VHH binders against Uncharacterized protein F14F9.5. Designs and how they scored, part 12

Target 1, 296 residues: Uncharacterized protein F14F9.5, of Caenorhabditis elegans (q9guc9)
Amino acid sequence: TSYSTSNGIRLMTFNIWNSGANVENGQQKIAKHILMVNPDVVALQEVYANVTRNLTLMLGHPWVAVERNHEYPDTAILTRHVLIPNTNLSTSGAVGVKIMLRTGFMIHFWSLHLDYTSYGPYAANNKLVDKLDQIMAGENVGRGPQIYEILNLPMMKKWMEKVEDVPIFIAGDFNGPSHLDWTEQTKKIHGDWVIRWPATKELEEREFSDTFREIYPNVVSDPGITWSTVNKFNPEWNYTIPEPQDRIDFLFYKGPVVPYQILTYSGCEKPQRIPFHSKNDYPSDHFAVFADYTFI
Key: E = the ipSAE of ESMFold2; O = the ipSAE of OpenDDE; V2 = 0.75 times the mean of E and O plus 0.25 times the DockQ between their complexes.

## First folded at step 3 (VHH)

Design c17f (from c17 with L107S E109F; framework vhh_7b18_3; at its last look DockQ between E and O 0.01; V2 from the best seeds 0.00; counts 0 for: pae E 23.0 > 2, framework grips, off the site)
Fold by OpenDDE, look of step 3:
Structure c17f (fold): chain B 296 residues (1-296), chain A 125 residues (1-125)
Amino acid sequence: as target 1 above (296 residues)
Amino acid sequence: QVQLVETGGGLVQPGGSLRLSCAASGFTFSSYAMGWARQVPGKGLEWVSYIYSGGSTEYQDSVKGRFTISRDNAKSTVYLQMNSLKPEDTAVYYCAKDFSSGYYEPSTFDDYDYWGQGTQVTVSS
């Protein structure tokens, strides 16, 4: 069902799993689910070339898109509002843009897809791993620096200077968990590790709020798992070893907004796990996440 | 130095019209997008309309069909023609200058660096 308020905004992050290539009619299903959620802005990841064009055609007016400036965009932003021309920013793992909502509010919005290599939870769940550096390998070389790159862009700094007037949202697939989720309370399910994941910690230090943890402060009762809808076991071991399940898709915000709802999303039909996923109605191996905010 | 001076505000009955003007100085006017925003006491600033250096315009939904933004580069002035005014249009209206000069047209309104002092618009019977 559609939800709209005069001072509200719904945001969504949606890893579209290689642009829907892993399910039948994937792009159509991506469009379908976007329309079902009916967000004001969508952060897309794993966007192939020309996919946003197809999506905007399927979604219809007034949906528009901006992509990361790369032959393989990977990240994109869809909105049914107004993209401010020539405000798009690109980094190695993200695209940002200024959006004028048709209600009159302005926002700065990022879609990111951080580096996927050396996924930390794999190391954390490996009994042979006994050093933190082994777990942080991908963070130190990839995901951490990518967050830093976004935060240090001159235009991002300017956005930060005006954050009291114009909120900044950072949405996307971080390919790493949150420091808020890997705590003493949860260490038993994380290979007995307590990890301050750098990407999310850096955003916290910059006074960004994790929308999900703000709404759901209990890490045990509300884990908010976004990885994975379909990847439950490792295929390399004939599906005998469990795939670590974590919250890795986030909606961060800073500025004059207040969240009042956030949900993980995988449609109304239960996705079938790999390798039985081809006919899934929901086209992604990630749960999508959408949240509602009020401007204050 | 950059200066923006709004004029044209006042009291008007519902259904009436006002034309706001913003006289700009201290920068190359034609190179920048200009905008109007409004604020009701106790509420946040909301953008009403802006016009790019190339002349393209954008409006929030609530004012579409009623308000028209325009610019006169020779006079370094941006205008907001407000027709069919409603009580909910009551606010202080501010003129704003785009942060960046448009080397590429259309110039964008990606940020703001200067504002006028505002002009009060009151729509009341």
Scores: ipSAE 0.000, ipTM 0.245, lowest interface PAE 10.9, mean pLDDT 91
Fold by ESMFold2, look of step 3:
Structure c17f (fold): chain B 296 residues (1-296), chain A 125 residues (1-125)
Amino acid sequence: as target 1 above (296 residues)
Amino acid sequence: QVQLVETGGGLVQPGGSLRLSCAASGFTFSSYAMGWARQVPGKGLEWVSYIYSGGSTEYQDSVKGRFTISRDNAKSTVYLQMNSLKPEDTAVYYCAKDFSSGYYEPSTFDDYDYWGQGTQVTVSS
């Protein structure tokens, strides 16, 4: 069956862990897993060196890429469809573009990689702090402002005005959990905190939907963990404390689509943990996430 | 400043043994995991063995049963006892203190201040 002849689209977000540098043949393995998932559009994070060029060569025609416009891109978008000229947007942590499918449907798509400094879940789970604003430090300096930066771009405001005609997707590594996952029911595994994480909360206030949590509303039975495939203890604390395990890679949408499937993905072979990861078939320390939508 | 100094490398025949030592200074040694990595000719950097601050150990499959990592917190020293050496064990061996995310970063390997200078192990007749 050809999925390009239907009213469907498959989107993927994939933090590629230092452009595959941490795994043998990492770039080939990244390309392999993209082909196995068979997405229409991929949001990439941790894009370094010439990896997008190498990936599009390995994926073959008609795959193309756009990178964040910066000396150090960090984020990129790959697609087998048409990148619409003069629609590229770049922020401090994201790249956006308009894409036309061969069916004529259009989307607006963002790949983002939010700031990782002052990661609040470490503070909350380690009981090192006792005030909310200490936990929120990275949100107030990096991650929250980065979402606001996207939403306030003049072109993004125009995309929002037309969202009932052309859907907007925001995909990527938020480097922070969802306010939908840190609740009263889950607080015991989150240092006894219930926190309204601003980056995801701001998107909800603008009526973006979290695809995973829409399809799987029960946070206890379906945690959706994306960090980490290989890091279960914190190397920056000499492996003496547990690494917080959270859903930090998301697919948000707004507009005339209906999601009907979403999965976390790490290939078919179980990844080996750090430090035994170098021969992993799945080349990342994040699960990828892919989702299927129908246009309406 | 953090300093790691490896010693004990050399030339040895197949089946022989060597003991590597890594003298550490400039940090609270007992609070950190320590490890050994190696640069095999024609291959990238790979981790060999790790010892956690609490004394638990891990080994890559190719050396398990032949190599033993240990630490002496009183002397701030980590050791690698290498027995039944094979030609494929020929490499430069590095001692490492875990400080940054990721034990394996081959593109930035030469820029780490928390690695030792390395010691050459050559297994040849």
Scores: ipSAE 0.000, ipTM 0.094, lowest interface PAE 23.0, mean pLDDT 81
ESMFold2 (binder alone), look of step 3: mean pLDDT 80; pTM 0.807

Design c17g (from c17, 19 letters changed; framework vhh_gocatamig_d2; at its last look DockQ between E and O 0.01; V2 from the best seeds 0.00; counts 0 for: pae E 16.3 > 2, off the site)
Fold by ESMFold2, look of step 3:
Structure c17g (fold): chain B 296 residues (1-296), chain A 125 residues (1-125)
Amino acid sequence: as target 1 above (296 residues)
Amino acid sequence: EVQLVESGGGLVQPGGSLTLSCAASGFTFSSYALAWYRQAPGKKRELVAGIYSGGSTVYMDSVKGRFTISRDNAKNSVYLQMNSLRAEDTAVYYCAKDFSSGYYEPLTEDDYDYWGQGTLVTVSS
């Protein structure tokens, strides 16, 4: 858009599905789709060792990366803008950094990949459990505490104190749905449950805004599904039960920006479902999400 | 509530032209892909053409060069210009909203969030 070239910013989150290993020429296709979206900053999840080096080589100058952990990163951030020295932060499931755009605007940006064990939406949607605490078991052990870990880092507290000067974005694969999506209106597709999923609820309580749901407040007309491009039925059950389809990839923000566009993205060609996915042009089992913001 | 309302169908001679329209409401039109599908009697529903939020298009092979999909984001409308119509184009044509802007083709009907009521196109001499 014209706004992305003036006082705007485009942010993307992209779970790259085992660093493209499930699709022929997957890393080349990952780079291609990043270029097609044309973002300023990308949050990556499922990043293997050396993959950010390969991707920045394919993307070309001035693309750079920061990784959560150089040996076994899992999360990383790519940008064509300036990484501010000594601002890298890492947690068990996330990496954060301050970035300066060529225009001089600054952001704080997180890429996160929350714990995927004990997937409560699967159990709830398939009526495999009858008590709330069974559904919440994975949330209370992994995903909720991982958000708390980020919010309680000393440097993150300093970023929060200055959020009216420099906006904070938290982007990534939460491996769980939003509390905003599991409502009375949608419970029929969620095993008749209404659940306040803790990871997204905790961010709301700290006054972070869910960009997708801010732009698309009606969960029925605009569900925003990001899982899955290729996995519609559970292979463990010989494809006889549905795989839960949810929005689990988010862009949250706080600070002096206004979002004006957000899209789920899977390229220009329909992905083929598992097991026929190996030649897909879009190399992931998640939709990517990108959003445009104007600085204020 | 999401609504898709097709219009413009009718009876036309082979070689003729029609323009189908789909008026959309209840969602942020410019953010989503739209498609035209058709279903002839006794046949499965098939993708005819799709258009993504960025304007990229996809067509089934038998309509390439004859049909053109377009969108007008200011009017929340998607169009299908059908030229050089053939008897095999006779079908009910449906407008559909994809649940994401990322799909091009092929999509099955279970990949779509919402469908219109359909508009009948009959090509007969």
Scores: ipSAE 0.000, ipTM 0.217, lowest interface PAE 16.3, mean pLDDT 82
Fold by OpenDDE, look of step 3:
Structure c17g (fold): chain B 296 residues (1-296), chain A 125 residues (1-125)
Amino acid sequence: as target 1 above (296 residues)
Amino acid sequence: EVQLVESGGGLVQPGGSLTLSCAASGFTFSSYALAWYRQAPGKKRELVAGIYSGGSTVYMDSVKGRFTISRDNAKNSVYLQMNSLRAEDTAVYYCAKDFSSGYYEPLTEDDYDYWGQGTLVTVSS
């Protein structure tokens, strides 16, 4: 189901679940699904050393990659277009780069993987938790600061100054929900909490658009769940306690583009839940998300 | 109750081979990653090898090509085959269980919630 227009771009965020380590032939399956979606740019999370090399080899020309670092990248960007040399940026939880599309358009693109510790929804769904600060613990020390770090990079500020000419995309696993999803309308499924999740709220304040909520404004009918494909119950309780399911993988944009499609993705075969996941065709515990944009 | 019991340690000459075993109980074994760590006298504990629920493996650089981690889900056991042993491989070896079967990040000591008591491997002429 791949299509492209002369002034279009398809972007994907794909947490590859420890580089495919939790399923048989995981790296091959990662490559397979990237090719099936055939995005112009992919934001990867949970990328181990040498995995981008392997993926680019499997994907073939013209796919290229940039990664946050060589020892443990965690975040990487794949593209079948041109990486502009000496434009890559790295933070504790993200990698950014300037990409020239073969159509001639330029983009700034971020792949992020925010801190995973103290996942907020766990606290929110704990009946013993009665203070908002307990839910915000991971936001305050990890995810919030990491978003701030990206936004406050000198080069990012320069990108923002030119955003009318070159769009900025921020894609990735935020390891936290959106303030747009945790509302009065949805509080019953979120432990009766309404939460302004800082990471997504900060991006909104900087006039980034959440692509999914733009396309799907109704939070009840279109929850856009990305966590999880396989983690449905907590194994520590003999799989009797449900795992909170949330949208935590996002595609944000700012600049002269208009989205016209966005989808969650888990392949064509239904993933089996943990512990029966090893043979899944889709290699991740996250739904991937891809979206199509038109340059204006 | 979660239990991890290591066995197979002992004295071996340089160049020799040894197989460590870890018998696990008290959790859904097939759902979790497992790892072998080691701690030499006066040194910090370090990851030797890890094996994920899907069977993929990771090794520290110094043991690559010499050590092999494997698992048998039917027996709730994880193994470490050690070949071409060196004096620097002398350590107490620990089996470790990953704390999470799903919401998981790269293997670090903090990612493990249960540890065995360890088995001593001594490589000496």
Scores: ipSAE 0.017, ipTM 0.401, lowest interface PAE 6.6, mean pLDDT 92
ESMFold2 (binder alone), look of step 3: mean pLDDT 78; pTM 0.790

Design c17l (from c17 with E109L; framework vhh_7b18_3; at its last look DockQ between E and O 0.48; V2 from the best seeds 0.00; counts 0 for: pae E 13.2 > 2, framework grips, grease 26.6 > 24.2, off the site)
Fold by OpenDDE, look of step 3:
Structure c17l (fold): chain B 296 residues (1-296), chain A 125 residues (1-125)
Amino acid sequence: as target 1 above (296 residues)
Amino acid sequence: QVQLVETGGGLVQPGGSLRLSCAASGFTFSSYAMGWARQVPGKGLEWVSYIYSGGSTEYQDSVKGRFTISRDNAKSTVYLQMNSLKPEDTAVYYCAKDFSSGYYEPLTLDDYDYWGQGTQVTVSS
């Protein structure tokens, strides 16, 4: 359902699973679901070259896009508002841009896709793993540094200085869980580990809010799982070993906005698990996440 | 140093017109997008219109068809022609400089966006 308000904004993060390559008519389905959610801004991950061009064509005016400056963009931002020219920022795992909403508000928006290697939950769920460093391997060399890279960009620092006037949103696939979700209350389902995941913890320390946890404070009743729609079991073991399911797609914000709704999204039809996924209406192995905010 | 000076504000009746000017100095004017924003008392700053370095324009929905932004690079001035003014247009109007020089890579960025001191626009019967 479409939503619009004079002082509101709907934001979405959407890992599009190799640009829809794993399902029939993937790009069309990506566009379809974007239109169904009808966000003001979309953070895309796993964006192939020229895919945003196709998507904007399918979405039609006034949708526009900006990509990370790389042969393989990976991250992109779609919006039906105004991308401010020459405000693009690129990092190893993200693209940021200044957007003028047609309602008159300005925002700073990041789409990120952090490093996928050495996924922590795999180690955490391995009974042979007894050291925290084994779990943090990917965080220390990949995901952590990538968050730090974004936060330490000179322009990002400038955005932070003006955050009272212009909100900053950081949306995307973090390829790691949240420190808010891996607690004493949930350790039984996380290999008996309580983990302060660095990427999300760093954002918290910088006074960014996790929209989902703000709206849903109970980690047990509302896990907010975004990984995965289709990966339920490990294919290497003939699908006999369960795939860890976690919340790894986030919408963070800082500045003069208040969230009032956030949802995980996978369309109206239940996605079939791998290997029966090819005809899924929803084209991703991630749940998308969208949230509504009011400017204050 | 960058300076922006707004002029042209005042009191006008509903349906009337005003033309705001912003004289800019201290930077290569033609290389930067310029904008107008306004602030109503008790509310946040909102963008009204934006003009790119190349001359393309964007407007807030509420002012489309009524306001026109333009620029004169020779005079380093940006304008806002406001027609069919409404009481809800009452605000302090600010001129703003974009922080980017218009380059993608490498990006040449200013330290901050710059704003003028503002000019009061009052639309009232």
Scores: ipSAE 0.009, ipTM 0.237, lowest interface PAE 10.0, mean pLDDT 90
Fold by ESMFold2, look of step 3:
Structure c17l (fold): chain B 296 residues (1-296), chain A 125 residues (1-125)
Amino acid sequence: as target 1 above (296 residues)
Amino acid sequence: QVQLVETGGGLVQPGGSLRLSCAASGFTFSSYAMGWARQVPGKGLEWVSYIYSGGSTEYQDSVKGRFTISRDNAKSTVYLQMNSLKPEDTAVYYCAKDFSSGYYEPLTLDDYDYWGQGTQVTVSS
C-alpha cells in the first residue's frame, strides 16, 4: 500500500432550505448528502442557530464549522480540513475563512447568501417592466452592494494581493442569475432581455472565473439551473406567476487552480414539487453545486 | 514593519536532517500562529507545518512523523526540524506569519509581506 499527496480539492455550495425544516428528517438528510458528495469544503446558506453543531456531530470527526457572526447566521462553512485561526470574516451576507488542506494546499473560501427581495428576474421574465432602470433599481440596493462589501474588506484586499499564491473561492446563493446566462442567445426564455446582472459582472471585472460557465460555455445546451427543485410558481405572487428557473448558485475562483468537473446535485431521487415535498430524499429547494479543481 | 528571516537551508543527502529557523520581528510574536510553507519551482505553495500561539501543532500528511515544528516566544523564533529527508522535500522553504485580524489596527502597520525571503533545501545525492 502506498500513500501519496493529493493535489485536488472538491468544493460544494448547498442552500439547505431553512436548515432542513421543510423536509422530514431534513438535517439528517443534509448531512447524508454532504457525505455522499464527499467534499473538502461546503458553503451553506439558510443556516439557523445551532445547525452547524448538529451537522458536524452527524458528519463526525474531523468536520468543523465557521458561521457568520450573527444570532441568525444564515451562512456557514463546513470543512474536514484545518480552519486557520483569526481569519474569520463576516459581512451582511457572507462568511469567509482561510483553510489549510491536510495535503498542504491552502485556500481562502467564502460562503455567501445575497439578498432575495428584489423582483428583477421575476419582473423581466414575466414582462412586468420594459426599462432597464426599473430592473436595476432592485439590484443596486441589495445584491450589488453585498458583493462590493466583500471585495473591499481590508483582509479581503490582502487575500487578493496574494491570490497567485493562495486561491480565493467565492461560493453561494446569489439569489439572482449570471450576466453570462442572460445573453442574446437566451433572451427568448428571459422575457427578451439581455441583462448585465451586477453581482456576477462585478466578480468578472475583478477577474474571478465562473466555474460552471468555464467548463460549460454553451448556455443553451447547459443551462445549469439551480433554482428550483420543487418550486415552479412564486408564492409571493399568490402562485399566479411562474417562478423563474435560473442558475443562481455559483462557484467562482481566482488563483492557481484549474477546474475539471462541476455538477448540479439533488441526490438520486427526483424531488417532489411543493406541496408534496415533505418526504423528499433531497432536502432542499435548490440544487447543490460541487466542483473539482487541481492546484497548479 | 514585519520581518521574517529564514536560515538553516542547504544541500543534504536523502535520509539526512536539517533544522530551519525563522527569526521574527515587528509584531507581537507570541500572539500569532506561525507556519512553514514550501515551493517547488513552477508549483504552487503548500503548507508544511503550523504551530498555534499556544503551542499546538499541525502537519501535512507527507511530513507527519518526519518534521517537527516548534517555537520559542522569548526569542521570537519558529523552528522546523526536518528528519528522514526525501528528494521530494526539495523546495524553497518559507516562514509564514498568519494575517492580522480585524482586532489589530493594520493601518498603523506597514505590513505588505507575511512571508520570509525563503531558504533553499535540496535533497540530492
Scores: ipSAE 0.000, ipTM 0.386, lowest interface PAE 13.2, mean pLDDT 82
ESMFold2 (binder alone), look of step 3: mean pLDDT 82; pTM 0.828

Design c17r (from c17 with S101R; framework vhh_7b18_3; at its last look DockQ between E and O 0.34; V2 from the best seeds 0.00; counts 0 for: pae E 20.6 > 2, unsure alone 64.6 < 65, off the site)
Fold by OpenDDE, look of step 3:
Structure c17r (fold): chain B 296 residues (1-296), chain A 125 residues (1-125)
Amino acid sequence: as target 1 above (296 residues)
Amino acid sequence: QVQLVETGGGLVQPGGSLRLSCAASGFTFSSYAMGWARQVPGKGLEWVSYIYSGGSTEYQDSVKGRFTISRDNAKSTVYLQMNSLKPEDTAVYYCAKDFSRGYYEPLTEDDYDYWGQGTQVTVSS
């Protein structure tokens, strides 16, 4: 499972489910799976205070971390390469940093965790919902503005100006689906809705590529579901109502790279669903996603 | 206002040595990390070496053991000693200033890296 290339990079996004708090030995398992995938850079979400310190200790040299500046960091970036000092950017739902790869390439990297409230697919799958605005409630107030916040940062604009030389990656848990996945072809499984989800649409308009859809263009045969490994049914209804399953963890890129592989990841052992999840080897309620790129 | 001027490039044979210099002005030199990057025509910019304000250094894997970055704060100059040069080291070398301030400070249009005009390094027999 080791990965090495002279002009390549493996990136991973990994919602670590409340820093592994929901499984036995969660933090150790987080570190384990990071090492199994062995990415160059990891976007972490749901990072508690001091967790990155623990993770870097477990991962060992040369792993380093940066996290969002908040009492509850939530988002963090791990890398076994070089973090350029004082390049950290923080938003309400993300952390960004400039990284120097030991191979000589440089990247701009974002880890994001968008707002989780008013999850759109719940409304979409509710037969009583007949207005688009009901589905878009969380997008308009939370997730959409958070994407715009990242894109509107002065430093991000500078990064965009140099994107021909230094690629930009945006990775993380968007807590919303992609406009590429909710189409006429898939509307039957989405409450008969075709939704242009703003967060992913905005990135597309800025000429970011969705790595997964680039590699897997067929939305029916390759749904790329990342939510959820363990949430299969709604606990409010005694686990009788199905939980909508969607692709909500993404790797976006812009700049001089070409993806050649992307996978969802949940380890080698099948995670048990809630409430039987405590002994899962894989410590998250999200599938992780990792992708391989070549610099061009 | 910020100015970086690279010198020291040239033509050398494989196995030869060059010492690049970058004279910096327009900012408090000692407060910022400095670095060298290089670019081959038609390819992206790659970093070569980086020296922090505190003096710690980083190197691209391909140049470790051959290149040494150093700085003279009194002269506001950063250096790159390049030994055992190889043809693959041929590129335009740029001096870089990390323009970032502290963590999570308000961002402005000035928060960006600055580069010099570059100096050509050619390694050829």
Scores: ipSAE 0.059, ipTM 0.542, lowest interface PAE 2.3, mean pLDDT 90
Fold by ESMFold2, look of step 3:
Structure c17r (fold): chain B 296 residues (1-296), chain A 125 residues (1-125)
Amino acid sequence: as target 1 above (296 residues)
Amino acid sequence: QVQLVETGGGLVQPGGSLRLSCAASGFTFSSYAMGWARQVPGKGLEWVSYIYSGGSTEYQDSVKGRFTISRDNAKSTVYLQMNSLKPEDTAVYYCAKDFSRGYYEPLTEDDYDYWGQGTQVTVSS
């Protein structure tokens, strides 16, 4: 393991697929891939009880964790830097904290996992669906309100007031696509829909930047798919329907940083699809995403 | 009201030592993490060290092995022992209270009321 450069930071988001339960030695493989990416901070989703303890033991000193404050955490943040005491925030789908890098730079960082029910792309790719409200059901009830909850916390409002001094990162599994990816140019692969997905649109309205789409503005040449490494033709209920493939894991930022690299990550070995996934070296059904930023 | 008073700064030659003290009042000292930050000329504010209420410590890489933070809860005082000082350590050093219990973000320029006036440390070549 190594520390970041004097003015740089590497951030990672990693949905760990039921805390590694679906892959042999899944938690060891989660830790392995975190070490291979060598991030400064990791946003985790699908975190079960005791898993951050196990992961930090495997990663070794100085790795520490904060979990969402709930008996079923689901989201957590890992870092090899300093968690500033008494700055942790929890919402229904997220955990946030202030982190001091050992270089002295400060960040505010969120790990989120938005509600997964009423997944919009299933409705959008159903030929019987002809009204937007049918697609937006999960957005209006779950995912949209969860973004609103984060943005309107009193402490988050204070973080936003100071954003030109301390950058804010929002990372995680949105369980829905970006409004930047569902456009007139791409509608033919999205059931002929152009949709302003509200969770990502709300962040854009607050002037957060989508790191992937900033670096790769062409949605056709660089789709950035993160769902799924293993679920291509889902056998759930009807084996003949292809699983929609979308970018649903994001790194957003606001403040005095400049991104210069972002990658989707699934290790060096091609993951085997469900149901042949149990021996995969990469232990998740999502690609991880990591990005590099320079402080300014 | 929270008050933090730093003392112990001064002029020292490279390789020398200084001990900074921070006297705290206006809050339950033993319940909070305490820290030192510094403003290096031409740079922003940077954290130097933290000490948690239970006594565990953290250090910025550039000072690790040279600086030691400690606390005396009975005296409501936090210390920074600085050994093997380098010209790069020249800065105004601030004692800081973890402001999360006070509903403020720690270590912002708008939170100076939770910081002392600072103490100048100068390491001359």
Scores: ipSAE 0.000, ipTM 0.164, lowest interface PAE 20.6, mean pLDDT 84
ESMFold2 (binder alone), look of step 3: mean pLDDT 78; pTM 0.797

